# Designs tried in a protein design chat: VH-VL binders against UPF0292 protein AF_0905. Part 38

Target 1, 124 residues: UPF0292 protein AF_0905, of Archaeoglobus fulgidus (o29357)
Amino acid sequence: MEDYKPFFEAIDELKEKSENGWVVVVEGKKDVRSLRAIGVSGEIVVFTGYASTADTLKDRKVIILTDSDAKGMEIEKGLVEALKTYGKIPDVEIKRKIFSNVRKEISKVEEISAFYEKISGIEL
Key: E = the ipSAE of ESMFold2; O = the ipSAE of OpenDDE; V2 = 0.75 times the mean of E and O plus 0.25 times the DockQ between their complexes.

## First folded at step 16 (VH-VL; framework fv_cosibelimab)

Design b5 (at its last look DockQ between E and O 0.82; V2 from the best seeds 0.79)
Fold by OpenDDE, look of step 16:
Structure b5 (fold): chain C 124 residues (1-124), chain A 124 residues (1-124), chain B 112 residues (1-112)
Amino acid sequence: as target 1 above (124 residues)
Amino acid sequence: EVQLVQSGAEVKKPGSSVKVSCKASGYTFSDYHISWVRQAPGQGLEWMGRIIPIYGEAYYAQKFQGRVTITADESTSTAYMELSSLRSEDTAVYYCAREGYYDSSGRDWYFDYWGQGTLVTVSS
Amino acid sequence: NFMLTQPHSVSESPGKTVTISCTRSSGSIADDYVKWYQQRPGSAPTTVIYEDNQRPSGVPDRFSGSIDSSSNSASLTISGLKTEDEADYYCQSYDSSLYGWVFGGGTKLTVL
């Protein structure tokens, strides 16, 4: 059986940072729902454009949690570049920790809640 | 109001190059991708390439690799498409289009705004 | 890489329903959302469907999109056909391997 301890640790880190004021940036509303379902309670911002999103978050601690696919990487990269213009370095490691520890079973943030439920046995 | 205004029609000789401009207005230029699409007379739409203005990376259709260059100038909110080594088969209307981003299903883009098109005629 | 194949032309009388298919040659049609564009002569294309079945503002609900995984195809359905619907229609999907877009060959819809 696969050891998902690192995945859960990444999720716990996400929750902790979120509770401590970090803003989580996601691609869409389904992502928001997925993260809320697993207990992410802090501010979540939906991507609305590279420059615009960066501007709204220029004074915040930011976690970028986009999908682990081509489009998600584009969004992540662009948002990172945009935030750099404000001297902001976002956390892109939580995303890596989440998706690298599930052996590509999921690639979308919107899939996290269902996956979490499946492996934990906890009904969300 | 979002607008994409392209440069005027071009008449070119075979072997020459053409550079078409697409000036964007009514929105934050760096928020969105720009694609270029052409359409030969009586033919279908053909994607040529795209650019992500915020960090200037472009992607091209295989057919045009090495012959097309797409750039963006954020200071003027203008995208450019340069096609070299022109052939008669390159005679077409060339469109720029904004890749609108939407989050209703988590993530998607579609060409929500188009330039008026630029006719490029290649003839001896 | 994949291609999107559409019928060259379709025709139907006003008030009827017409369906335009878009078949993906490889991969799954569900790998990326399908878009549909309408193009009238002398004009740039306009979006009628995005995300397989979503309509932009201003697009009448006569236009609908669907996906059929069994045939690996998408379909644009136009009900209550109107003369103004006569146009070329193109399906489109994103190819992650190319980091770019693929258009179908287009379908000319004639309203009889």
Scores: ipSAE 0.866, ipTM 0.939, lowest interface PAE 0.5, mean pLDDT 95
Fold by ESMFold2, look of step 16:
Structure b5 (fold): chain C 124 residues (1-124), chain A 124 residues (1-124), chain B 112 residues (1-112)
Amino acid sequence: as target 1 above (124 residues)
Amino acid sequence: EVQLVQSGAEVKKPGSSVKVSCKASGYTFSDYHISWVRQAPGQGLEWMGRIIPIYGEAYYAQKFQGRVTITADESTSTAYMELSSLRSEDTAVYYCAREGYYDSSGRDWYFDYWGQGTLVTVSS
Amino acid sequence: NFMLTQPHSVSESPGKTVTISCTRSSGSIADDYVKWYQQRPGSAPTTVIYEDNQRPSGVPDRFSGSIDSSSNSASLTISGLKTEDEADYYCQSYDSSLYGWVFGGGTKLTVL
């Protein structure tokens, strides 16, 4: 039986930070829809380019929530470096917590809402 | 208008090196990756490598590892490809291309703008 | 390291439909999006398909792309073939193990 407690705790942390002014950065529009479906209520920004995205976020608290795959890691690394030029350290650990026990089932942020519904029994 | 303008044609002797430049304009240089692709006369496209200007890392095709160096200068918005230990088989047109980021029903990187190409001829 | 295999050449008459295949040697064709590039004689390549089946702005809707997981291949289909479509066509996919790109060998399309 899979233990999904860490997944749900990470989702709760994400939602709480979002409610408290943290901006979530994602790869695309499907990711936004997935996060809204599970109750992420704060600002969500879609990646459009490393320097340009970082420039719009330089005065914000940032959570990077890109896919748990090679392309998602490249975007995360580039955004971390771009934000570093403004002296900002984004949160990259919530993504790790979300995917740590579920990477065998999902790797993309857009898959989170359907997976959440599946393992919780709650229709979204 | 996005443009990639490459340096002019070169004639080189075997055993020497060549450094081709690719000056980008019309967009934020550090937003996107730059790839280098070559095409020998009458042959297909060969991917050589790419650079992520925001953090200065380059990745290379196995065929070119040890012979190619790809760099970027953010202050001049210019990418460079240097190929060493030239042989006659390296006679080709060398292209730079921008890896643009697009989000339609998902998201994808593709080579949305290409340089005009630089002919490098290796002969005695 | 996978390879993308394309037929060396295809030909068809104006107004007809051609399909150019792109078969992946290992791993799944569905692992990453497939792109298609057109290269007209004497010119740099341009993109005609990205995200498997999406067209960049300005590319005619007679260009379409598809994926067939059972044959582990992608296809570029050009309907209503025009003489200006005579070009070389290349498929491309990302190889996550190399953080890099793989091109197919290219297909010469002749419009007779």
Scores: ipSAE 0.703, ipTM 0.891, lowest interface PAE 1.1, mean pLDDT 92
ESMFold2 (binder alone), look of step 16: mean pLDDT 90; pTM 0.915

Design b6 (from y2 with light chain S97Y; at its last look DockQ between E and O 0.94; V2 from the best seeds 0.00; counts 0 for: grease 19.2 > 18.9)
Fold by OpenDDE, look of step 16:
Structure b6 (fold): chain C 124 residues (1-124), chain A 121 residues (1-121), chain B 112 residues (1-112)
Amino acid sequence: as target 1 above (124 residues)
Amino acid sequence: EVQLVQSGAEVKKPGSSVKVSCKASGYTFSDYHISWVRQAPGQGLEWMGRIIPIYGEAYYAQKFQGRVTITADESTSTAYMELSSLRSEDTAVYYCAREGYYGRDWYFDYWGQGTLVTVSS
Amino acid sequence: NFMLTQPHSVSESPGKTVTISCTRSSGSIADDYVKWYQQRPGSAPTTVIYEDNQRPSGVPDRFSGSIDSSSNSASLTISGLKTEDEADYYCQSYDSYLYGWVFGGGTKLTVL
């Protein structure tokens, strides 16, 4: 049986930071629904453009949680660059922890809730 | 209102280079991407490459790698496409297009008016 | 890398329904959202479909998109065909290997 302890720890960290005022940036609305389903309760912002999104978050603690694919990495990189203009360093490690510990079973944030349910046996 | 305004038509000799500009307005230039697409007379759309202005990286179609250079100037909200070693086959209308984002994906939501580049001896 | 193949031309009478196919040569058509562009003579292209089946603002609901995984193809359907729909139509998808875009060969739609 696969050990998903690191995955659950990453999710718990995400939830904890979210509850403590960190803003989570995602690519789309389906991502929002997926994160809400697993218990992320804080503010979630959907990407609308690199500079514009960064501007809305210039005074916030930011977690970037985009998809673990080419487009998601591109968005992440651009957001990081944009946020630098405000002296902001976002958390990009939670994303890494989440997706690096699922052994490529999922790559999209919108898939997290279903995956979580599947491996935990908990119906969301 | 979002607009992409390209530089004027060009007539070039084979072996020369052409640099087409695309001036963006009506939005924050660094929010999105710029792609370049060309269309030879009576032919289809051909993607040449794109640039991500916010961090300045460009990507090119294999066909044009080594011969095309795409750049962006954030201070002037202008993207450029330079094509070198021009051939008669490069005669085409060249378009810049904005890659806009709409909550899940990108698509070319705004286009320049096109720039005719004629290559002839 | 992959190619997108479209029929060279289609034609139909006003009021009828036409479908333009776009077949991906390798990988899955579902690997990336398909876009469709309309290009009228002497004009730059405009988007009619994005994310497989979404319409930009201003595009009439006569235009619809679909995906068929079994044939690894996307389709643009235009119902209630109008003379103004006469144009070239191009499908497009993202190539994650190239980090760029691939267009279909285009389809000329003639309204009879």
Scores: ipSAE 0.903, ipTM 0.949, lowest interface PAE 0.5, mean pLDDT 96
Fold by ESMFold2, look of step 16:
Formats: structure tokens, sequence, C-alpha cells
Structure b6 (fold): chain C 124 residues (1-124), chain A 121 residues (1-121), chain B 112 residues (1-112)
């Protein structure tokens, strides 16, 4: 069996932070649905542009959870830069933890819920 | 009202350079990306390169690598494309386009009016 | 490093339906979203489809997009053809290896 313990621990950390007021930024609405399915209950915001998204989040604790691909990294990098102007450092490590051990299986946030169900045996 | 206004037409000699400007208005310049596309007379659209103004990095099509430079000035909301070592084959209309973000992806949602560059002896 | 191949021209009568194909030469058409642009003579292009099958505001619902993974292609379908639909149409996709865009060669649509 593959060792998915780090993946589940990262998902638990994500859910815990979401419950404690951290805002999760994603690329699109399908990502929102995927995260809701695995129990992320707090605020989730869809990216609308670097400066505009950062402005809405300047007073919040932020987790950037974009896809683990070229476009997702571009959005992450730009959001980090935009939030820097407000003196904010978003969490980019939860994304790394989620995808680092499952990179050959999934790379998109929208894929998380189906993958979670597959490897856990837990119906979502 | 989103607008991309480009600099005027130019006539150039072979071996020279041209720099086309693209002034953006009606949106926050740092929100989105800018691409440059050209179209030779009677030909299709050809992507030249793009820039991500929020952190200033540019990417180029292989065909233009070494001859094209794309920059952005956030203080004036203006992107620039400079093409060097011009040849007659570079005669084209040059467009800038905004890469807007909708749903979950980028697409060219607004285009400049185009700048005709004629390379002639 | 992939190409998008379109037919050079298509024609059809007013009121009918036309489909313009866009075939990807390597890798999967589903790897990145496909966009479609319309260009009338003397004008800059405008977007008619993004995200494979979504229409920007103001684009009539007679424009639709689809993906066929078995032929590794995308299609633009225009139903209820009008003379104002005469234009060049380009498909476009992203190349993640180049951090850049690829256009198809373009298709001239004639409405007879």
Amino acid sequence: as target 1 above (124 residues)
Amino acid sequence: EVQLVQSGAEVKKPGSSVKVSCKASGYTFSDYHISWVRQAPGQGLEWMGRIIPIYGEAYYAQKFQGRVTITADESTSTAYMELSSLRSEDTAVYYCAREGYYGRDWYFDYWGQGTLVTVSS
Amino acid sequence: NFMLTQPHSVSESPGKTVTISCTRSSGSIADDYVKWYQQRPGSAPTTVIYEDNQRPSGVPDRFSGSIDSSSNSASLTISGLKTEDEADYYCQSYDSYLYGWVFGGGTKLTVL
C-alpha cells in the first residue's frame, strides 16, 4: 500500500485551520465543491485577480490552495507578491503537503475529494 | 470600461528595431497578464510572448526568443513589446491582449486596436 | 511544442449549423482549456468560447464548444448561422512547458 498518512494529515490541518478562521483561496468553483466534500467548512474564496483578491484578504489569515501545476504556481506566486504589499504572508505549505505524496495521482484541487474517497474507503 | 490603446503605425527598415506600447485602463493593471500577438497580411494569429506584471516575468515563443523583449510599467499601466533585427517577414499587425481570469482560467478578453509595423527598404 | 490544426475554410447556408474542428498534435486536448476567437476583417479578435464550452457575456447561445478526447480535438459549433457570423475563427490552448499560448491556424467561415 502507498503511505498516504502525510496526505491525510495535511487535509486534517487544512480543515482545522479553516474551522479557525483561515480563508482558503482556490482557482474555481469546482475546487470549492471538492473541499466542501472533504469537510472544509470555513470561508473559501475564488481567485479573481492578483491585486483584487489580495485586497479582499488583506485583514485575513490566508491559505493558498491552487492546483499543483504551472498555472497554479503562477497564481500562487502572484498572490504571495500581492499580499506582501499588506505585510501578509499566506500559508503555501499546506498545498505542498497535500500534493507532495500524491503528485503522480492528482495535481488539481478539484480531484481531492474523489481521491480521498478512493484511498480512504470513506464515502463522501 | 476596459481599454487597451496601442501606439501608432510604424515604417521601419530591415535590421532596425520597433517598440510598441499598450496602455491599459479601466481595470487594476496588476490583476491580470498581457500577451502580444501578431498577424501578417492574410495570415493567422501568432503568439509572441506574455508578461505577468505583478512580478514582472516574461515568456516568449521560441521563434522570437532573442529578438523580442516584453516589459510592463505598473506606474503607467503600460506594457511594451520590442522586436529587434527586423526583416520584411516581420511586416504585420501587432496586438496586445489582456489575459483576464474568469471561472477558473485565463483567456484574452480584451484586445488593443493593433499596430501596423511595415518593414521595407 | 504541440500544434492546433483547423480546416482552412468552411461554408454553410444561413440558418444551418457548422462545426469547426481543432485537433491537437501531441499530448491531450483535455490537458488545458480551449478558447475560441472570432475575427472580422479589419478588426481585432474577440472571444466567443472560453473554458472549453463557456460563453463570455454578450455571445449568443448559438455558439457552443465541445471536446472530443477520442479524436484529440475541440469543436466550435455555430447553429442558426447568420451572415454576421462570416469571420475567421481561431482555437487556442496553453502550453504548460513553454508557459505560453498556441493558436490554431484559423478557419475562414463563409455564410452563403
Scores: ipSAE 0.820, ipTM 0.912, lowest interface PAE 0.6, mean pLDDT 93
ESMFold2 (binder alone), look of step 16: mean pLDDT 93; pTM 0.950

Design b7 (from y2 with heavy chain R104K; at its last fold request DockQ between E and O 0.94; V2 from the best seeds 0.91)
Fold by ESMFold2, fold request of step 20:
Structure b7 (fold): chain C 124 residues (1-124), chain A 121 residues (1-121), chain B 112 residues (1-112)
Amino acid sequence: as target 1 above (124 residues)
Amino acid sequence: EVQLVQSGAEVKKPGSSVKVSCKASGYTFSDYHISWVRQAPGQGLEWMGRIIPIYGEAYYAQKFQGRVTITADESTSTAYMELSSLRSEDTAVYYCAREGYYGKDWYFDYWGQGTLVTVSS
Amino acid sequence: NFMLTQPHSVSESPGKTVTISCTRSSGSIADDYVKWYQQRPGSAPTTVIYEDNQRPSGVPDRFSGSIDSSSNSASLTISGLKTEDEADYYCQSYDSSLYGWVFGGGTKLTVL
């Protein structure tokens, strides 16, 4: 039986930071819906371009939650670089914690809510 | 209005190199990526490589690795593609294209007008 | 490293419907979004489909895209064919192993 405790702990950390003013950046609208379904209640911003997205976030605490694949890593790297010009260091570790032990089952943020429901038994 | 304007046509001898410029305007240059694509006469599109200007890294198709260099100058919003050791087979129209982001996808939403490079003795 | 294979040419009469296929040689067609580009003679390409089945602004709704995982292919369908649709069409997908793009070989559409 797989131990999903680290996954749930990472989701709890994400929700806690979101409640405390951290802004979550995602790749698309389906990702927003997935995160809302599991209880992420704070501000979620959809990526629209590296510099433009970073400019809207320059005075905020930021979590980058892009997909755990090559294109998601490209966006993450570009956003980290763009935010660096404002002296800001976004959180990129929550994404690692979320996907580290479930990468065999999911790699996309939009998949999180269905997966969460499946392994928790909680209807979302 | 988004525009990509390329440098003019060139005639080159075998063994030389060519550097094509692509001046971008109408958007924030560091928001998106730039790809280079060529098309030999009567042939299909051939992806050569790309650059991500925000962090300055370029990636190349295996066929061109070692002969192509793609760079970007953020201060002038200009991308460059340099192809070395030219052969007659390199005669083609060379395009730059912006990789725009829509929905959750990147695609080539704006293209330059093309630059004809003729390699002839 | 995969290839995208398209038929070399297709033809159909005005008002009819044509479908252009794009078959991926290895890995799954669903691993990355498929894009379709239209190129008229002497012009740069333009996008008609992205994200498998989405149209950029200004592209008529008679252009549609689809994915068939069982045949590992994508399709571009053009209904109500017009003479202005005569062009070359290319599918494209991302190769994550190379951080790069792959184009299909192109399909010449003739409207006659």
Scores: ipSAE 0.873, ipTM 0.925, lowest interface PAE 0.4, mean pLDDT 94
Fold by OpenDDE, fold request of step 20:
Structure b7 (fold): chain C 124 residues (1-124), chain A 121 residues (1-121), chain B 112 residues (1-112)
Amino acid sequence: as target 1 above (124 residues)
Amino acid sequence: EVQLVQSGAEVKKPGSSVKVSCKASGYTFSDYHISWVRQAPGQGLEWMGRIIPIYGEAYYAQKFQGRVTITADESTSTAYMELSSLRSEDTAVYYCAREGYYGKDWYFDYWGQGTLVTVSS
Amino acid sequence: NFMLTQPHSVSESPGKTVTISCTRSSGSIADDYVKWYQQRPGSAPTTVIYEDNQRPSGVPDRFSGSIDSSSNSASLTISGLKTEDEADYYCQSYDSSLYGWVFGGGTKLTVL
C-alpha cells in the first residue's frame, strides 16, 4: 500500500479541492459515478464540447480529469485551450498525479473507484 | 439545425490540386472536430484526416500524409481539405463530417452533402 | 496500425435477423469503441451505433452492437429486418497510434 501512497494523496487532494468549490470536468457519466464512489462530493461537469464546456466554467476553479489515453488527452488539451480564452488555467496536475502513480494499471477515470477499492481493501 | 455545406463539384487534371470547403452551422464550431472521408465510385469509406479546430491540430491518414492538408477557420466556421498531386484514383466523393461527442466517445454524427472530385486527363 | 475486416455482403429476408461482423487485425477490439454507419445509395452515411452498443436518437432498437474479445471483432445485429435496412454498413474505430479513424471495408446488406 505504501507504493500507492502518492495515488491516495492525489485522490485526497482531488477530494479536498472538490469540497472547496473546485469543479471537476470528466468525459462521461461513468467517470462521475467512479469519482462519487471514492468520495468526490463537489460539482462534476461532463464534457459536452470544448468551447461550450469552457463557457460554463469560465468563472470557476477547474480540475480537468479526463482519461489518460489519446482521446482523454485531446479533450484535456482542447479544454485547456478553450478555458485559456477566459484567462482560466485549470488544474491538470491532479490527473497526472493520479495516473502516474498507478503504474499504468488503469488509464480511465471510470476505473478509479474499482482500483481504489482493490488497493485500499475498502469496500466502496 | 446542424448543417455541413460543402463546396461544389470539381473537375481536375492529374497533378493539380483541389481544395474543398465545408461550412458548418447550427452549433459552436469549436466544440467538436471535423473529419474528411472520401469514397471512390463503388468503393468504401476512406478516412483521410481530421482537424481539431479549437487548437488547430490536424491528423492525417498515412496514405495521404504529405499530400493532404486540412485546415479550419473558426471565424467562418469552415473546414478545408486540400489534396495535391491529384491522380485518377483520387476521383471520389469527398465528405466532411462532424465528430460529435456523445456518452464517452466521438462519432461522425453529421455529414456534408459530399463533393465530387473528378480527376481526368 | 490495424484494419477492420467486414464481409463484402450479406443478405436476408424481411423479418429475419442479420449480423455483420467487423474484425480488427491487431490490438484489441476493446481498445476503442466501435461505431457503425449506414449508407443508403446516393446518400451520406448515418450513424446507427456508437460506443460499441449505443444507438443515436432515431435509430430503432432493431439495431444493436456488440463486441467479442475472443474473436477480436465487433458485430452489428439487425433484427426484424426491413426493406429500408438495405444499405451499406461500415464499422469504424479509432487508432490512437495514428490519431485517426479506421473504417471497415463495408458490407452490402441486401434484403431479399
Scores: ipSAE 0.921, ipTM 0.959, lowest interface PAE 0.4, mean pLDDT 96
ESMFold2, look of step 16: ipSAE 0.852; ipTM 0.923
ESMFold2 (binder alone), look of step 16: mean pLDDT 93; pTM 0.949
OpenDDE, look of step 16: ipSAE 0.914; ipTM 0.955
ESMFold2, look of step 17: ipSAE 0.848; ipTM 0.920
ESMFold2 (binder alone), look of step 17: mean pLDDT 93; pTM 0.947
OpenDDE, look of step 17: ipSAE 0.915; ipTM 0.955
ESMFold2, look of step 19: ipSAE 0.851; ipTM 0.922
ESMFold2 (binder alone), look of step 19: mean pLDDT 94; pTM 0.948
OpenDDE, look of step 19: ipSAE 0.920; ipTM 0.957
ESMFold2, fold request of step 20: ipSAE 0.864, 0.869; ipTM 0.924, 0.924
ESMFold2 (binder alone), fold request of step 20: mean pLDDT 94, 94, 94; pTM 0.953, 0.953, 0.953
OpenDDE, fold request of step 20: ipSAE 0.918, 0.921; ipTM 0.959, 0.959

## First folded at step 17 (VH-VL; framework fv_cosibelimab)

Design x1 (from b7 with light chain A30D; at its last look DockQ between E and O 0.88; V2 from the best seeds 0.88)
Fold by OpenDDE, look of step 17:
Structure x1 (fold): chain C 124 residues (1-124), chain A 121 residues (1-121), chain B 112 residues (1-112)
Amino acid sequence: as target 1 above (124 residues)
Amino acid sequence: EVQLVQSGAEVKKPGSSVKVSCKASGYTFSDYHISWVRQAPGQGLEWMGRIIPIYGEAYYAQKFQGRVTITADESTSTAYMELSSLRSEDTAVYYCAREGYYGKDWYFDYWGQGTLVTVSS
Amino acid sequence: NFMLTQPHSVSESPGKTVTISCTRSSGSIDDDYVKWYQQRPGSAPTTVIYEDNQRPSGVPDRFSGSIDSSSNSASLTISGLKTEDEADYYCQSYDSSLYGWVFGGGTKLTVL
């Protein structure tokens, strides 16, 4: 059976940072719902454009959690560049940790909650 | 109001190059993408390529790779499409379009007025 | 890579309902959201559907989009057809392998 320990550790890190004031940037509202469902309680911002989103977050600690696909990668890269203009370096590692061990199962942030529930039922 | 204003019609000889401009206004240029689409007379829409201004990367349809160059100038909020080695088959209306973001998706929400490029001997 | 295939033309009388299909040749129609564009003669295209079934502001609810995974196709349905609906309609989807966009061949809708 697949070892999902890294996945759960990444989720716990996400939740901890979120509770400590880190802002999580996602692609859409479905992503917000998914993260809320697993207990992410801090501020979540939905992407609305590279520069505009970065401007709203220029004074914040930022986690970029976009989908693990072509479009999500573009959004991540663009946000990183936009935030760089303000001297901001976002956390892009949590996304990597979340999806690195579950690539065959899920690739979208909106899928995290259902996957989390499924795996929790099996492993816990 | 969001607007994309393209340069005027062009008449070109075979083998020459054409560079069409697309000036964007009414929004932050670096927020979204710009795509180029052409339409030959009586034909359908054909995607040529796109650019992501915020970090300056462009992607092209395979059909046009090596012959098309798409650039963007953030200081003037202007995108450019240059097509070289022109052929009669390149005669078409060329459109720029903004790739806007809504929901969880990109789509061409605003279009330029189009630029007619005529290639003839 | 994939192609999107549409019927060349459809026609119907005012007040009726028409459906335009868009079939994806490979991959899944669910891999990416489908967009629909309307192009009236002599004009640039405008969006009528995004995210498979969402309408931009200003697009009447007579326009609707749907996905049929079993046939790997998307459909644009126009109810209560009006003369102003006469136009070419194009479906569109993102091809991640190309890092770009694919248009259908377009469908000419004639209002009789």
Scores: ipSAE 0.914, ipTM 0.953, lowest interface PAE 0.5, mean pLDDT 96
Fold by ESMFold2, look of step 18:
Structure x1 (fold): chain C 124 residues (1-124), chain A 121 residues (1-121), chain B 112 residues (1-112)
Amino acid sequence: as target 1 above (124 residues)
Amino acid sequence: EVQLVQSGAEVKKPGSSVKVSCKASGYTFSDYHISWVRQAPGQGLEWMGRIIPIYGEAYYAQKFQGRVTITADESTSTAYMELSSLRSEDTAVYYCAREGYYGKDWYFDYWGQGTLVTVSS
Amino acid sequence: NFMLTQPHSVSESPGKTVTISCTRSSGSIDDDYVKWYQQRPGSAPTTVIYEDNQRPSGVPDRFSGSIDSSSNSASLTISGLKTEDEADYYCQSYDSSLYGWVFGGGTKLTVL
C-alpha cells in the first residue's frame, strides 16, 4: 500500500488555513467543487487574470492551489509576481505537499475529491 | 473595448531583421498573455511564440528558436516580435493575439490587424 | 511535439451539415482543450469554439465542437450551412511540453 499520510496532512493544513481566513485561489469552478467536497470551508477565488485576481487579494492571506501541470505552474508563477507588487507572499507550498507523493495518480485540483474518497480508510 | 494595434507593413532584404509591435488597449495588459502567429500567402496559420507579460518570459516554436525574440513593455502595454536572418520564405502577415482566459481555458480572443512583412532583394 | 491534421478542403450546399476533423498525431486529444478559429479572406481569424465545445458570445449555436477520444480527434460541425460560413477553419491545442500552441493545417470550406 502507498503511504498517503503526507497527502492527508497537507489537506488538513489546507483546511485549517482556510478556516483561519486564508483565501484559496484555483483555476476553475470544478476545482471549487472538489475542494468543497473534502471540507475546505473558507473563501475560494477563481483565477480571472493575474493583475485582476491579485488586486482582489491584496489585503488577504493567500494559498495558490492550481493544477500540478505546465498551465497550473504558469498561473502560479504569474500570480506570485502580481501579489509581490502588493508586498504579499502567497503560500505555494501546500500545493507541493498535496501533489508531491501522488503525481502519478492525479495532477489536477478537480481530481482531489475523488482521489481522497478512493484512498480514505487506507490508514488504520 | 479591447484592441491590438500593430505597426505598419515593412519591406526587408534577406539577412536583415524585422521588429513588429503590438499595442494593447482596453484591458489590463498584465492580466493575459500574447501570442504571435504568421501566415504566408496562401498558407495556414503558424504559431511562432508567446509571452507572459506579468513575468516577462517567452516561449518559442522549435522552427523559430534562435531567430525570434518576443518581449513586452508593461509601461506602454506593448508586445514586440523580432525575427532575424530573414529569408524570402518569411514573407507573411504577422499577427499578435491576446490569450484570454475563460472557464479553465486560454484562447485567442482578440487579434491584431496583421502586419505584412515582405522579404525581397 | 504533436501535429494536428485537418482535411485540406470540404464542400457542402447551403442548409446542409458539414463536419471538419482534427486528428492529433501523438499523445491524447484529451490532454488539453481544443479551439476552433474561422478566417474569412483578407481578415484576421475569429474564435468559434473554445474549451472543446463552448461558443464565444455571438457565435450561433449551429456551430458545435466535439471530441472523439477513440480516434484521437476533435470535430467542428456546422449545421444549417450558410454562404457566409465559407472560410478557412483551424483547430488548435496547447502543447505542455513546449509551453506553446499548435495549429492544424487548416480546412477550406466551400459553400456551393
Scores: ipSAE 0.850, ipTM 0.915, lowest interface PAE 0.5, mean pLDDT 93
ESMFold2, look of step 17: ipSAE 0.849; ipTM 0.920
ESMFold2 (binder alone), look of step 17: mean pLDDT 93; pTM 0.950
ESMFold2 (binder alone), look of step 18: mean pLDDT 94; pTM 0.950
OpenDDE, look of step 18: ipSAE 0.913; ipTM 0.954

